VH-VL binders against NAD kinase (nadK). Designs and how they scored, part 1

Every score and structure here is a prediction.

Target 1, 268 residues: NAD kinase (nadK), of Syntrophomonas wolfei subsp. wolfei (q0aze0)
Amino acid sequence: MKIILVNNRFKENTEKKAQEIAGQLSALNVEVIIDNGLDEPYAGTVDFIMVLGGDGTMLRAARRYGQRAIPVLGVNMGTVGFLSNIEINELAEYLPLILREEYSLEARMMLEVAVFQQQSLLTRVFCLNELLLRSNSPRMLSFALEISGQKLEPYRGDGLIVSTTTGSTAYSLSAGGPIADPQLDAFIVTPVASHIINKRPLVVSPEREISLHLLEEREAIIGIDGQIKMDFGAENRVLIKRAPHPLLMVNLKAKPFFTSIDRSLQRQ
Below, numbering starts at 1 at the first letter of every chain, in headers, positions and changes, except where a header shows other numbers; Kabat numbers aren't used for antibody chains.
F, E and O stand for the ipSAE by ESMFold2-Fast, ESMFold2 and OpenDDE, each averaged over both directions (binder to target, target to binder). V2 = 0.75 x the mean of E and O + 0.25 x the DockQ between their complexes.
[cut] stands for letters that were removed.
The coordinates of atoms that the task and the answers printed are left out; those that the model quotes come from them. Centres of patches stay.

## First folded at step 1 (VH-VL)

Design b11 (from b1 with heavy chain L100T Y101L Y102W Y103F D104G S105E G107P S109G F110M Y112V)
Fold by ESMFold2-Fast, scan of step 1:
Structure b11 (fold): chain C 268 residues (1-268), chain A 123 residues (1-123), chain B 107 residues (1-107)
Amino acid sequence: as target 1 above (268 residues)
Amino acid sequence: QVQLVESGGGVVQPGRSLRLSCTASGFTFSSYGVHWVRQAPGKGLEWVAAISYDGSNKYYAESVKGRFTISRDNSKNILFLQMDSLRLEDTAVYYCAKDTLWFGESPYGMDVWGQGTLVTFSS
Amino acid sequence: DIQMTQSPSSVSASVGDRVTITCRASQGISSWLAWYQQKPGKAPKLLIYAASSLQSGVPSRFSGSGSGSDFTLTISSLQPEDFATYYCQQANSFPLTFGGGTKVEHK
């Protein structure tokens, strides 16, 4: 059995804990690869991915490994989040189940984001939460949104978010988007500070293709899961569609999504 | 150099057929939707037909529907307009034009035009 | 079909003048309108798309405005090379349709 431990090297406590867990797994004859995010993703075959940290670390793991159809378990290190299934102090209890492959999997859709300059593909990225288009200056953007070839009324404002249902509690929520059951597959399209009255979030089929491009030259950026940032100008176009494979999230215990989000909204 | 060059125009008799060609160079032809637009002598512009970048969608003006067929060969960078049952009202300079947006499913505007090819009728 | 009506059909102007051309759609086309310039014997040249987006390489004296059904093209200070015929074109839906044209000619 080979397991990747994904952690954040810039948090000393998390790095130390990853080493401790790696030692425990090695004692049980499990081969461990540690991924701290700095190098290329491990290219070899693996059986399981264990993510030690908060939602940010899970998003990085999903981007790096989510398309490989490998079970991914989020282990919370003490930060409130939505992508972990168990707490670190519960790992010893659940480890025998992990090693015997006695767990269920929840499929979570991902976005495939392709960014072009003219006809040339600049990059193709996968993400679990969202793509954000936003102005990078005090000036509002003017841009075109197409959904499956249908041109919508031009957007004028600070930007737009195209989110998965998993991403509904992330940046889309802050921008006024709906809270979605992450077991549903859908795109959520949420405006950011629209100048046009009655621009509402849209919930659309995950089989649709969404495209964005600027109608005026502006300083703008594309953000992916809050972790990747790239410049976006009038010669760029982004195409967003459902990724070929969902992220396979390990479910070892029932996590009460709706009571968790309810509690989180009370504390904000 | 981005360029479109039309060919195939000429003098025809009513009821006959003619095939126009438009050869693209200097850009990735297979990435763009392309249009045919005509202009009768001394008259305004009239949009005729369009084809999507992959050839899956075709659109026609009502005046030519059923008589004209648009097609493309992405391997040769050529756009075609097959014109059947030609009428005197089809007399015009025919332009091919590229839409502005790559991989576009919707039109935005035509940024590159050929110089046109004249279709006219004998006597 | 969406009918595009341009006015005026012609305008007489001198170098340095501000010239305004209008275009009206028979139904709402949002901001999906392009403007073209055509000189005698030449192919049209795209000036503006999406009602107000200036095409690269087009001088800043050209500007477009409007949304819905009423649109304008403005030339802030007419230059000798601007004497030409101008066309609007809706890009909202197929079939695409052009306005009848506005000829900008010498006084």
Scores: ipSAE 0.459, ipTM 0.778, lowest interface PAE 3.5, mean pLDDT 90

Design o32 (from o3 with heavy chain D101H R102P Y103R S104Y W107S G109L)
Fold by ESMFold2-Fast, scan of step 2:
Structure o32 (fold): chain C 268 residues (1-268), chain A 124 residues (1-124), chain B 107 residues (1-107)
Amino acid sequence: as target 1 above (268 residues)
Amino acid sequence: EVQLVESGGGLVKPGGSLRLSCAASGFTFSNAWMSWVRQAPGKGLEWVGRIKSKTDGGTTDYAAPVQGRFTISRDDSKNTLYLQMNSLKTEDTAVYYCTTHPRYSGSYLAFDIWGQGTLVTVSS
Amino acid sequence: DVQMTQSPSSLSASVGDRVTITCRASQSISRYLSWYQQRPGKAPNLLIYAASNLQSGVPSRFSGSGSGTDFTLTISTLQPEDFATYYCQQSYSIPWTFGQGTKVEIK
């Protein structure tokens, strides 16, 4: 059995814990690969992925490994988040179940984002939460949104978010989007500070294709899960689809989504 | 509304075969891990085997006394669990229960929902 | 295999009594233990999972405790419907195994 331990490259405590866990797993004849984010994703066969950290570390793991249909377990090492299933101090209790594959899997949809320039593919990336198109200057953007070839009236404002249901509680929520059951597959399209008063968030089928391009030359960027930033100009087009494979999240204990989000919102 | 109903039990001679069915209703069968548990007359409970949901790999596990003789399968389109029993022995005589594990209930798998059982008698 | 042993095999009690049943595992099973109730001619019913968690719909007079190798099921105030056979079960390792059962009878 081969396990990847994903940790945060900028957290010394998580590296120390990763080494401790790797030692425990090696003693049980498990091969361990540590991924601290510095190198390319491990290309070999892997049976399980253990993410040591918060939601940010899980988002990175999902981008790197989410399309490989490998079980991914979030192990929280700090502030309670939405993407971790167990706490680090519970790992020893659950480790026998992990090694015997005695767990359930929860499928979480992902986005496939393709950025083009004049018919040329510049990059293709996957993400778990959202794509954000935003202005990088005080000037508002003018941009076109198409949903499965249907051209909507032009948008004018600071930008747009295209989110998964998992991402509904992230940036989309802050921009006025709905809270969605992460067990549903859907795109949530949320305007950011729209100048046009009647532009509302949209909830659309995950079978739809969403495309965006600028109608005027502006300084704009595309953000992926708040972690990747790309320049976006009038010569660019982005195409967003449901990714071919969902992220397979490991559930070792019940984590009630609605109770967790309700508690979080009462404190915000 | 939540219900498991076993059928297919009966009298069979040693060396014979029998197929049990378990019809599920009132819950999302395709997400459930399913097990067979048996109980010999006047005796305690004995786990026979299980099958995971398709999402969790659809794998099967069996207790040693039935390994190689019994096969568990499922048909999610019909909400039905099966137990194919081959090379039956007198010690296989028991009431056979269909039961389910609650998905997302955590790491401590327990048999949440049970059918009423179907009697299998291996005699003569 | 993990062997599960219950004590006692049977007991007699009166309505209103406090009843205690114990279950011992042949090796440590952490908290991977469930308790079931079975009345004559009926299917088993889940009472407790994860050693101490009460199943939804089960009366609060039932409680479980323990970890490792020693576990206890307690019925704080026995009711007429509680006269039944009780089984513990480990889900720590395959094959999953049950205790031999404890029959709770009217005194």
Scores: ipSAE 0.127, ipTM 0.619, lowest interface PAE 5.5, mean pLDDT 88

Design x34
Fold by ESMFold2-Fast, scan of step 2:
Order: structure tokens, then sequence, then C-alpha cells
Structure x34 (fold): chain C 268 residues (1-268), chain A 122 residues (1-122), chain B 112 residues (1-112)
């Protein structure tokens, strides 16, 4: 059995713990590949991905490996987030179940983001939470939104978020988007500080294609899961659609999504 | 408690096709692989194929030469096995079974359907 | 395809006596995880098969402790320490290391 351990190199406790866990797994005849985020993703075949850290580390793992249809387990190392299933101090208890593949899986849709310059594909990226189009200056953007060939009236404001249901509790929530059950598949399209009073978040079929382009030249950027940033100008177009494969998240114990989000909102 | 309930017995003529259903209840349907196994009268078990509902992908025993198609409807928690170009040798009890993993291989079959007798005769 | 061979194909046992069934695979079923992808099933007369032993040696839920599995690689054994009348049926081993999944021929256990 081959397992990738994904950790955050810049958190000292996580790096040390990853090495400890790798040693334990090696003693059980498991080959371990450590991915600290700095190098290219491991290109070989693996059986399981264990993410040591918070939601940010899980988002990185999803972008790097989410399209390979490999089980991904989030193991929390500190602040409890939404994407981890077990705590690090519970790992020893659950490890036999992991090695025997005795766990359930939850499919989480991902976005496929393709950025073009005129007719040329510049990059293709996958993500678990969202794409954010935003102004990189105090000036508002003027941009076109097209959903499955249907051209909407121009948007004017600070930007737009195209989110998965998993991402509904991330930037989309901050911009006024709905909280969505992550077991549902949908795109959530949430305006950021729109100057049009009646622009509302949209919930659309995950079979839709969404495209965005600027209607006038502005300093703008595209953000992916809050971690990747790309310049975006009037000669660029972005196409967003459902990724070919969902992220397969491992469930070893029940995690109550609705009570967790309710507590989070009450503390604000 | 997980149960797999299959459709009823069928009598078919050679050259026709049959579609057997397997309805899962009491557990998580999409997280597991659903396998199909047949047993001819007085003979052993033969693996036909598997569907992974969460991925929408299937794999088949090449012995059936493109005659078998396995599908799943996650909204109704039902898997289907369709066998075409039926021959008298296809007379058998057809079982669905749940693999404990989402994979095509590795899984042990923790739950089995009650079986569906398909009789192919002229 | 991996070929699974069971011996014996039939055995008759006096109630209370032990029984032993062997299963051999044409290639190793030991996966890099350290587990053998070899599972045992029992089919009682007129019933669907039921899981007895998984991953070589683990008893399935509800299976009496008189059943045990052992072996690794290519040679596996299912043992019943004290055969009961309810143990009558056909026993199958199955490899799950690779598709197509393959079964042994079956071993019919009868009471004398």
Amino acid sequence: as target 1 above (268 residues)
Amino acid sequence: QVQLVQSGAEVKKPGSSVKVSCKASGGTFSSYAIHWVRQAPGQGLEWMGVIIPILGTADYNQRFKGRVTITADESTSTAYMELSSLRSEDTAVYYCARGHTYKYSSGYFDYWGQGTLVTVSS
Amino acid sequence: DIVMTQTPLSLSVTPGQPASISCRSSQSLLHSSGYNYLHWYLQKPGQSPQLLIYLGSNRASGVPDRFSGSGSGTDFTLKISRVEAEDVGVYYCMQALQTPLTFGQGTKLEIK
C-alpha cells in the first residue's frame, strides 16, 4: 500500500508529525510519499491520501490529487475546520480501518477552471471551493457573465464568486451567498459588492458552463481556493465547469455539518 | 440494516435481453461497489462485473464479450445488470453483492441480494 | 486471470468433528498493504452466499468463532473446529487482488 502524506512545510509541528506518521506506516509495510507543497505533485500511483493540517492543506491536496479518484482523509492538527474528518490524536484508533479500506466515501464536486487569452488556453486548474474574480484596485469591474450560452446583463461591482457547495461556507458566505448542503451538487454564483441592487446569488445546475470576461480593461485577478492568484485582463476569458471527477473524501466518523456551521455563525 | 433486494425471476427466449435490478436500502449506496455474480444450475460462482456508483464507472469480465452492461441510479439506490444476446448457457441465478470498498477489486462482499433466476429457453 | 483451486471438492463430516478446506491461488494475493485479498463465503442450500472470512483471517460479523482462516500469499486454509448441522453448504474462496474477481470451484460440506 502507498500513501501520500500532505502537510504544510511552514508549520513546524505538522512537518515533525508527518515524519512520525511516515515511520509508523513504514513499520506496517506501507510506502509513504511526503508532499509538503513545494514540489510537483507525486506522479506515481497511490492508494490513499492523508492530509495533515487544516482546511487550507486539504484544498491544496484537492487541487493536486482530487482528479485521480483516490480516497482523501483530512486529519486535523489544530483549529477544527470543515474539511477534516478526524483529529490527529484519533489516527492510531482509525489506522487499521484505513489499511483494510473499511470506510465510507463522500463525493465532493470540484470546479474545472480554464483561462484563455483570446483562443489560446493559458492554464487549466481544478479546485474544491471556488473561483473568485475581483478587482485589484479601488475601481469596480464591469464584466460579462454567461451561463450555458445565456448572456446575462453586465455586472458592475468588485467581482464575482463561482463556488461549489463545499465552498458555500468560504468566500461565498462572506459575500452573502447561501449555505449549501455539501452533499448536493451545484454551482453557487455570488456577486461581490455589486452596484446593481437586485443582483442576487444564483444556484445553478453543475452541468452548466459558466464564462466570465471583462467588458473594459481593469486591474483584476482570479483567485482559486484563496491560494492561487492569476492576473486577468480584458483579453482573457475564463470557463468554469464541473470537473471530470469529484474529490473522494473519507468518512471514518460522523461529522455534523449543520450544527458546526450554526455554531460558527453564532460566534459572529 | 443494509439489504439488497433484487427483481423477480424471468423466462427469456434465446437472442433476447434481460435487465435485473438490485435495490439497496438501509445504508450508503454510492460509497460502495456493487458487484454482479452468477451461478448456473449445479455450478460455482462466476463474477460478471462491478459498478462504482460514486464514480459512475463500471468494469466487466471479458468472458461476456460486450454483452453485459451494469448501471446505477443513485437517486433510487438501484443497480442494474443487463445481459443481451441471451443463450441457453446463460440460465443461472444472478446475484448482486456489495463490496466493502469503492474499488473494482479488493472488496469482500458483505451483503448479497436474494438472487434472480433467469431461465433462457425456446 | 488468477486461478483459484480448492481442495477437497467435497467432504462429509460427523457433527462435532473438525473440517479443513484449502484454497490455492495461481499468484500471490498479498498486497503491498500487508493484507491478503482472499475472502471465504458459505452458500447454504437454497440461499445466497454469505461472507465468512475476509482478508485471509478476519471473521465477518455474526460468524461463530469455530470458523477461522489462515494462510498468506498463495496458500489459504479455512477451518471449522466443531462442525454443526447448520454449517452444511458449499464453501467458496475468492481472490479480490485484481479483476476479474475469481472464485474457487467450491467445496461441498455434508454431515454423515
Scores: ipSAE 0.208, ipTM 0.695, lowest interface PAE 5.2, mean pLDDT 89

## First folded at step 2 (VH-VL)

Design c2 (from b11 with heavy chain E105R)
Fold by OpenDDE, second read of step 3:
Structure c2 (fold): chain C 268 residues (1-268), chain A 123 residues (1-123), chain B 107 residues (1-107)
Amino acid sequence: as target 1 above (268 residues)
Amino acid sequence: QVQLVESGGGVVQPGRSLRLSCTASGFTFSSYGVHWVRQAPGKGLEWVAAISYDGSNKYYAESVKGRFTISRDNSKNILFLQMDSLRLEDTAVYYCAKDTLWFGRSPYGMDVWGQGTLVTFSS
Amino acid sequence: DIQMTQSPSSVSASVGDRVTITCRASQGISSWLAWYQQKPGKAPKLLIYAASSLQSGVPSRFSGSGSGSDFTLTISSLQPEDFATYYCQQANSFPLTFGGGTKVEHK
């Protein structure tokens, strides 16, 4: 068995823990690769990904490895979040199950985000939570939103979020989006400070495509999972689709999403 | 600088044909839909035709349908309007105009206009 | 086809005046409306798109409002260079259609 340990290089506690766990796994004849985000993602075949840290680390792991159909386990290290399955102090207990591959998987839809300059593809990213388009100035944006070729009303506001159902409890929630069942595949399109007071979020079929572009020359940015940032101008276009592969999240213990959501949200 | 320059207008006899051209510069021509809009002397604006950025879709006003053909050469940054079976009521200044939206299926507006080319008829 | 009814056909005003032009669509066109300014012997100039978005370079004294079928162009304080003919245009569906125009003249 080969396992990738994903941690945050900027958090010393996660680095230390990763080394410790790596030692333990090695003692069990498990090959371990530590990914602290400093280097390129490991390109070889692996059997399991263990994410040590909070939601941010999970999001990074998802972007780096999500397209590879590898089981990903979130191990919380004392932070509040939605993407961890077990606590670090529980790892020893569940480690035998991991090694025996006695766990269930939950498929989480990811976004495929393509950013263009005119007809040229600048970048393509798979992400677990959301794409954000927002103004880089105190002025509102004016941009076009198209869903499967259907032109919606011109949008004016600070920005727009296109989120997965997983991301529904992230920035989309803060912007007034609905909480979605993580087992549901859908896009959530949430306005950020729309000039239309009663502008409502949209729940969109994952079979559709979402297109965004500015209608005027304004300085804007796109954000992906709150970690990737890039400038976005009038000559750019974003195309959002369902990623061809979901993230396979490991479920070692049942986490009742709806019964625990209030508690989780209150702690944030 | 973004600009459009029309050409090909002149005096023509009824029933004859005329081909207008519009040369674009200063922007990625192949990314935008473009329009023909005409204005009869002393009258208002009348939309004539539109063509999508890639030329795959063409739209016409009922008044010119079957007589006018819009086309484009993206390699040369030129828009064309082939006008056949011309009528006296076709007398107008013909403007080419750039659509505000690139790679869009529907127009938002026309943000750049040429200075127009006049089409008139011999008496 | 969508008919655009523009009113008034002409308006006499003085420098500094507030000028309001209305445009009514025969059916709902959401916010897909543009406003143009045209001076004699010149090509039209885009002022407003998407009902209320100000085109780059256009003075802030111009504003657009409305949605659905009723729209308004407002010049908050008329300037000497604003005497011209103004047109609304629906961008909702083909065929595209313009209003009849409003001529803003010196009082």
Scores: ipSAE 0.012, ipTM 0.524, lowest interface PAE 9.0, mean pLDDT 91

Design c23 (from b11 with heavy chain P107S)
Fold by OpenDDE, look of step 5:
Structure c23 (fold): chain C 268 residues (1-268), chain A 123 residues (1-123), chain B 107 residues (1-107)
Amino acid sequence: as target 1 above (268 residues)
Amino acid sequence: QVQLVESGGGVVQPGRSLRLSCTASGFTFSSYGVHWVRQAPGKGLEWVAAISYDGSNKYYAESVKGRFTISRDNSKNILFLQMDSLRLEDTAVYYCAKDTLWFGESSYGMDVWGQGTLVTFSS
Amino acid sequence: DIQMTQSPSSVSASVGDRVTITCRASQGISSWLAWYQQKPGKAPKLLIYAASSLQSGVPSRFSGSGSGSDFTLTISSLQPEDFATYYCQQANSFPLTFGGGTKVEHK
């Protein structure tokens, strides 16, 4: 068995723990690769990905490895979030199950985000939570939203979020989006401080495509999962689709999503 | 400088054909939809046809359907309007115009216009 | 097809006047409306797109408003160079259609 441990090099505790776990796994004849984000994603074949940290680390892991159909386990290391399945102190208990591949998988839809400069593709990213279009100034943006070729009313506001159902409890929630069942595949389109009072979020079929354009020559930014940032201007467009592969999240421990929402949100 | 220059207009007989051209410069022609708009003498503006940035979609006014064909050569930055079976009511200044931001099938307005080329008829 | 009804067909005004032109669509077009200015013997010039967005280089005395079916172009203080014909155009769907035009002329 070969396992990738994903941690955050800027969090010393996760680095230390990754080394410790690597040693333990090695003693059990498990090959281990540590990915702290410093290097490019490991390109070789692996059987399992263990994410040590919080939601941010999971998001990075998802972007780096999500398209490879590898089971991904979130191991929480004292942070509050929605993407961890077990606690670090529980790892020893569940390790035998992991090694025997005795766990269930939950498929989580990811976004395929393509950013263009006119007709040229600048970047294509798979992400677990959301794409954010936001003004880079105190001025309000005007931008066009198209869904499956349907031209909607121009949006006027600070920005727009397109999120997965997984991302519904992330920035979309802060912007007033609905909380979505993670087992549901859908886009959530949430306005950020819309000029139109009571502009409602949209729940959109994952079969549809979403595109965004700026209508005015203003500077904006694109944010992806709060970790990737790029400039966005009048000659740019973004196309959002359902990613061809979901993230396969490992479910070792039952985690009742709806009964834990209040607790999780209160801690944030 | 973004510029469109029409050519090909002239005097024709009814029933004949004429091909208009529009040469684009100063912008990435292949990234934008483009339009033909005409204006009869002393009259208002009439949209004639549009073609998407890659030429995959074409749209026509009912008045010219079946007679006019819009096309483009992105390698040469040229827009064309083939006008067949011309009628007296086709008399107009023909403008080519760039769409503001047209990716695919969405039009948002026309921000750059040529100076037009006149099509008239002989008796 | 979407018909655009523009009013008035002409308006006499003086320099400094507030001028208002109206455009009505036969059906809802959201905010996908453009306004153009055309001077005699010249090509049209885009003034406003998406109902209220001012095109770059256009003076701030021009403004657009409206959504759905009713739209308005306003010149807050008419200048000598503003005497021209103005057209609205729906950009909601093909076929694209223009209003009949409004000629702003000297009083």
Scores: ipSAE 0.322, ipTM 0.753, lowest interface PAE 2.4, mean pLDDT 92

Design c48 (from b11 with light chain F94Y)
Fold by OpenDDE, second read of step 3:
Structure c48 (fold): chain C 268 residues (1-268), chain A 123 residues (1-123), chain B 107 residues (1-107)
Amino acid sequence: as target 1 above (268 residues)
Amino acid sequence: QVQLVESGGGVVQPGRSLRLSCTASGFTFSSYGVHWVRQAPGKGLEWVAAISYDGSNKYYAESVKGRFTISRDNSKNILFLQMDSLRLEDTAVYYCAKDTLWFGESPYGMDVWGQGTLVTFSS
Amino acid sequence: DIQMTQSPSSVSASVGDRVTITCRASQGISSWLAWYQQKPGKAPKLLIYAASSLQSGVPSRFSGSGSGSDFTLTISSLQPEDFATYYCQQANSYPLTFGGGTKVEHK
């Protein structure tokens, strides 16, 4: 068995824990690769990914490895979030199950985000939470939203979020988006400070394609999962689709999403 | 330089056929829907036909349905308008124009126009 | 089909004047309206799209407003080069249709 441990290099506690766990796994004849984000993603074949940290670390892991159909376990290290399944102090208890591959998998839809400069592809990214388009100035944006070729009314406001159901409890929620069942596949399109007061979020079928571009010469920013940032101008277009592969999240311990959501949200 | 250049206009007899061409340069032709718009002498603009970027969809004004055929050759960056059964009321300068939106199915506007080609009839 | 009614058909103005042209659609077209400028013997030039978005390279004295069925093109301060015919065009659905045009003439 080969396992990738994903941690946050900027948090020493996660690094130390990763090394400790790596030692333990090695003692059990498990091959371990530590990914602290410093290097390129490991390109070789692996059987399991263990994410040590919070939601941010999980998002990074998802972007780096999500397209590879590898089971990903979130191990919380004292943070509040939605993407961890077990606590770090529980790892020893569940480790035998991991090694025997006795766990369930939950498929979480990811976004495929393609950013273009005219007809040229600048970048393509898979992400677990959301794509954000926002103004880079105190002025509101004017931008076009198309869904499956249908033109919606021009959007005017600070920005727009296109989120997965997983991402519904992230920035989309703060912007007034609905909380979505993580087992549901859908896009959530949430306005950010729209000039239309009653502008409502859209729940969109994952079979549809979403396109965004500016309708005027403004400076904007694209954000992906709050971790990737890039400039976005009038010559750019973003195309959002359902990723061809979901993230396979490991479910070792049942976590009742709806019964615990209030607690989780209150802690944030 | 982004440009469209029409050709094929001239003097024709009623009932005859004429084929207009529009050659595109300076942009990715295959990424845009394109249109024919005509203007009779001293009159306003009249939309004639449109074709999607990949040629899969074609649209016509009622006045030309069944008589005109829009087509494109993306490999050559050329738009065509086959005009059959021409009538006196078809007298106009014919413009080709591109959609503002790339890979869109609905136009926002037409941001690039050719200089037009004149179609007239022998009296 | 969507009919576009443009008014006035002509307007006499002087340099520096504020000029307003209106366009009414026979049915709601959201914000999918474009404005064009055409000078004699020339092809139309796109000024505004999506009712209020200024096309690149167009002077800021041009502005568009409106939604639904009623739209307005405004030239805040008319310049010598602005004497031309202006057309509105709905981009809501096929068949595309133009207004009848407004000729801005020298007073």
Scores: ipSAE 0.039, ipTM 0.606, lowest interface PAE 4.1, mean pLDDT 91

Design c57 (from b11 with heavy chain D54E)
Fold by OpenDDE, second read of step 3:
Structure c57 (fold): chain C 268 residues (1-268), chain A 123 residues (1-123), chain B 107 residues (1-107)
Amino acid sequence: as target 1 above (268 residues)
Amino acid sequence: QVQLVESGGGVVQPGRSLRLSCTASGFTFSSYGVHWVRQAPGKGLEWVAAISYEGSNKYYAESVKGRFTISRDNSKNILFLQMDSLRLEDTAVYYCAKDTLWFGESPYGMDVWGQGTLVTFSS
Amino acid sequence: DIQMTQSPSSVSASVGDRVTITCRASQGISSWLAWYQQKPGKAPKLLIYAASSLQSGVPSRFSGSGSGSDFTLTISSLQPEDFATYYCQQANSFPLTFGGGTKVEHK
């Protein structure tokens, strides 16, 4: 068995824990690779990914490895979030199950985000939470939203979020988006400070394609999962689709999403 | 330089056929819907036909339905308008124009126009 | 089909004047309206799209407003090169349709 441990290099506690766990796994004849985000994602075949940290670390892991159909376990290290399944102090208890591959998997839809410059593809990214388009100035944006070729009214406001159901409890929520069942596949399109006061979020079928384009020359920014940022201008277009592969999240311990959501949200 | 150049216009007899061409350069032709728009002498603009970027969808004004056929060859960057059963009221300068939005199914506007080709009839 | 009605059909103005042209759609077209400028013997030039979005390279003295069925093109300070015919065009649905045009002439 080969396992990738994903941690946050900027948090020393996660690094130390990763090394400790790596030692333990090695003693059990498990091959371990530590990914602290400094290097390129490991390109070889692996059987399991263990994410040590919070939601941010999980998001990075998802972007780096989500397309590879590898089971990903979130191990919380004292943070509040929605993407961890077990606590670090529980790892020893569940480790035998991991090694025997006795766990369930939950498929979480990811976004495929493609950013273009005119006809040229600038970048394509798979992400677990959301794509954010926002103004880079005190002025509001004016941009076109198309869903499956249908033109909606021009959006005017600070920005727009296109989120997965997983991401519904992230920035989309703060912007007034609905909380979505993580087991549901859907896009959530949430306005950010729209000039239309009662502009409502859209829940969109994952079978549809979403396109964003500025209608005027303004400086804007694209944000992906709150970790990737890039400039976005009038010559750019972003296309959003359902990723061809979901993130396979490991479920070792049942977590009742709806019964615990209030607690989780209150802690944030 | 982004440009469209029309050709094929001329003097024709009523009931005859004429084929207009529009050659695109300076942009990815296959990524844009394109249109034919005509203007009779001293008159306003009249939309004639449109074709999607892939050529799968075609749209026509009622005045030309059944008589005109829009088509495109993306490999050659050419737009065509086959005009059959021509009538005196078809007298006009014919412009080709591209959609503003790339890969769009619905137009926002036409941002690039050719200089037009004149279609007239023998008296 | 959606009919587009422009008014006035012609307007006499002087350099520096504020010029306003209106366009009315026979039914709601949201914000999907474009404005074009055409000079004699030339092809139309796109000025505004999506009712109020200024096309790249177009002077800021041009502006568009409106939504639904009533739209306005405004030239804040008319320049010598602005004497031309202007057309509105709905981009809401096929068949696409143009207004009858407004000729801006020298007073």
Scores: ipSAE 0.113, ipTM 0.683, lowest interface PAE 2.6, mean pLDDT 92

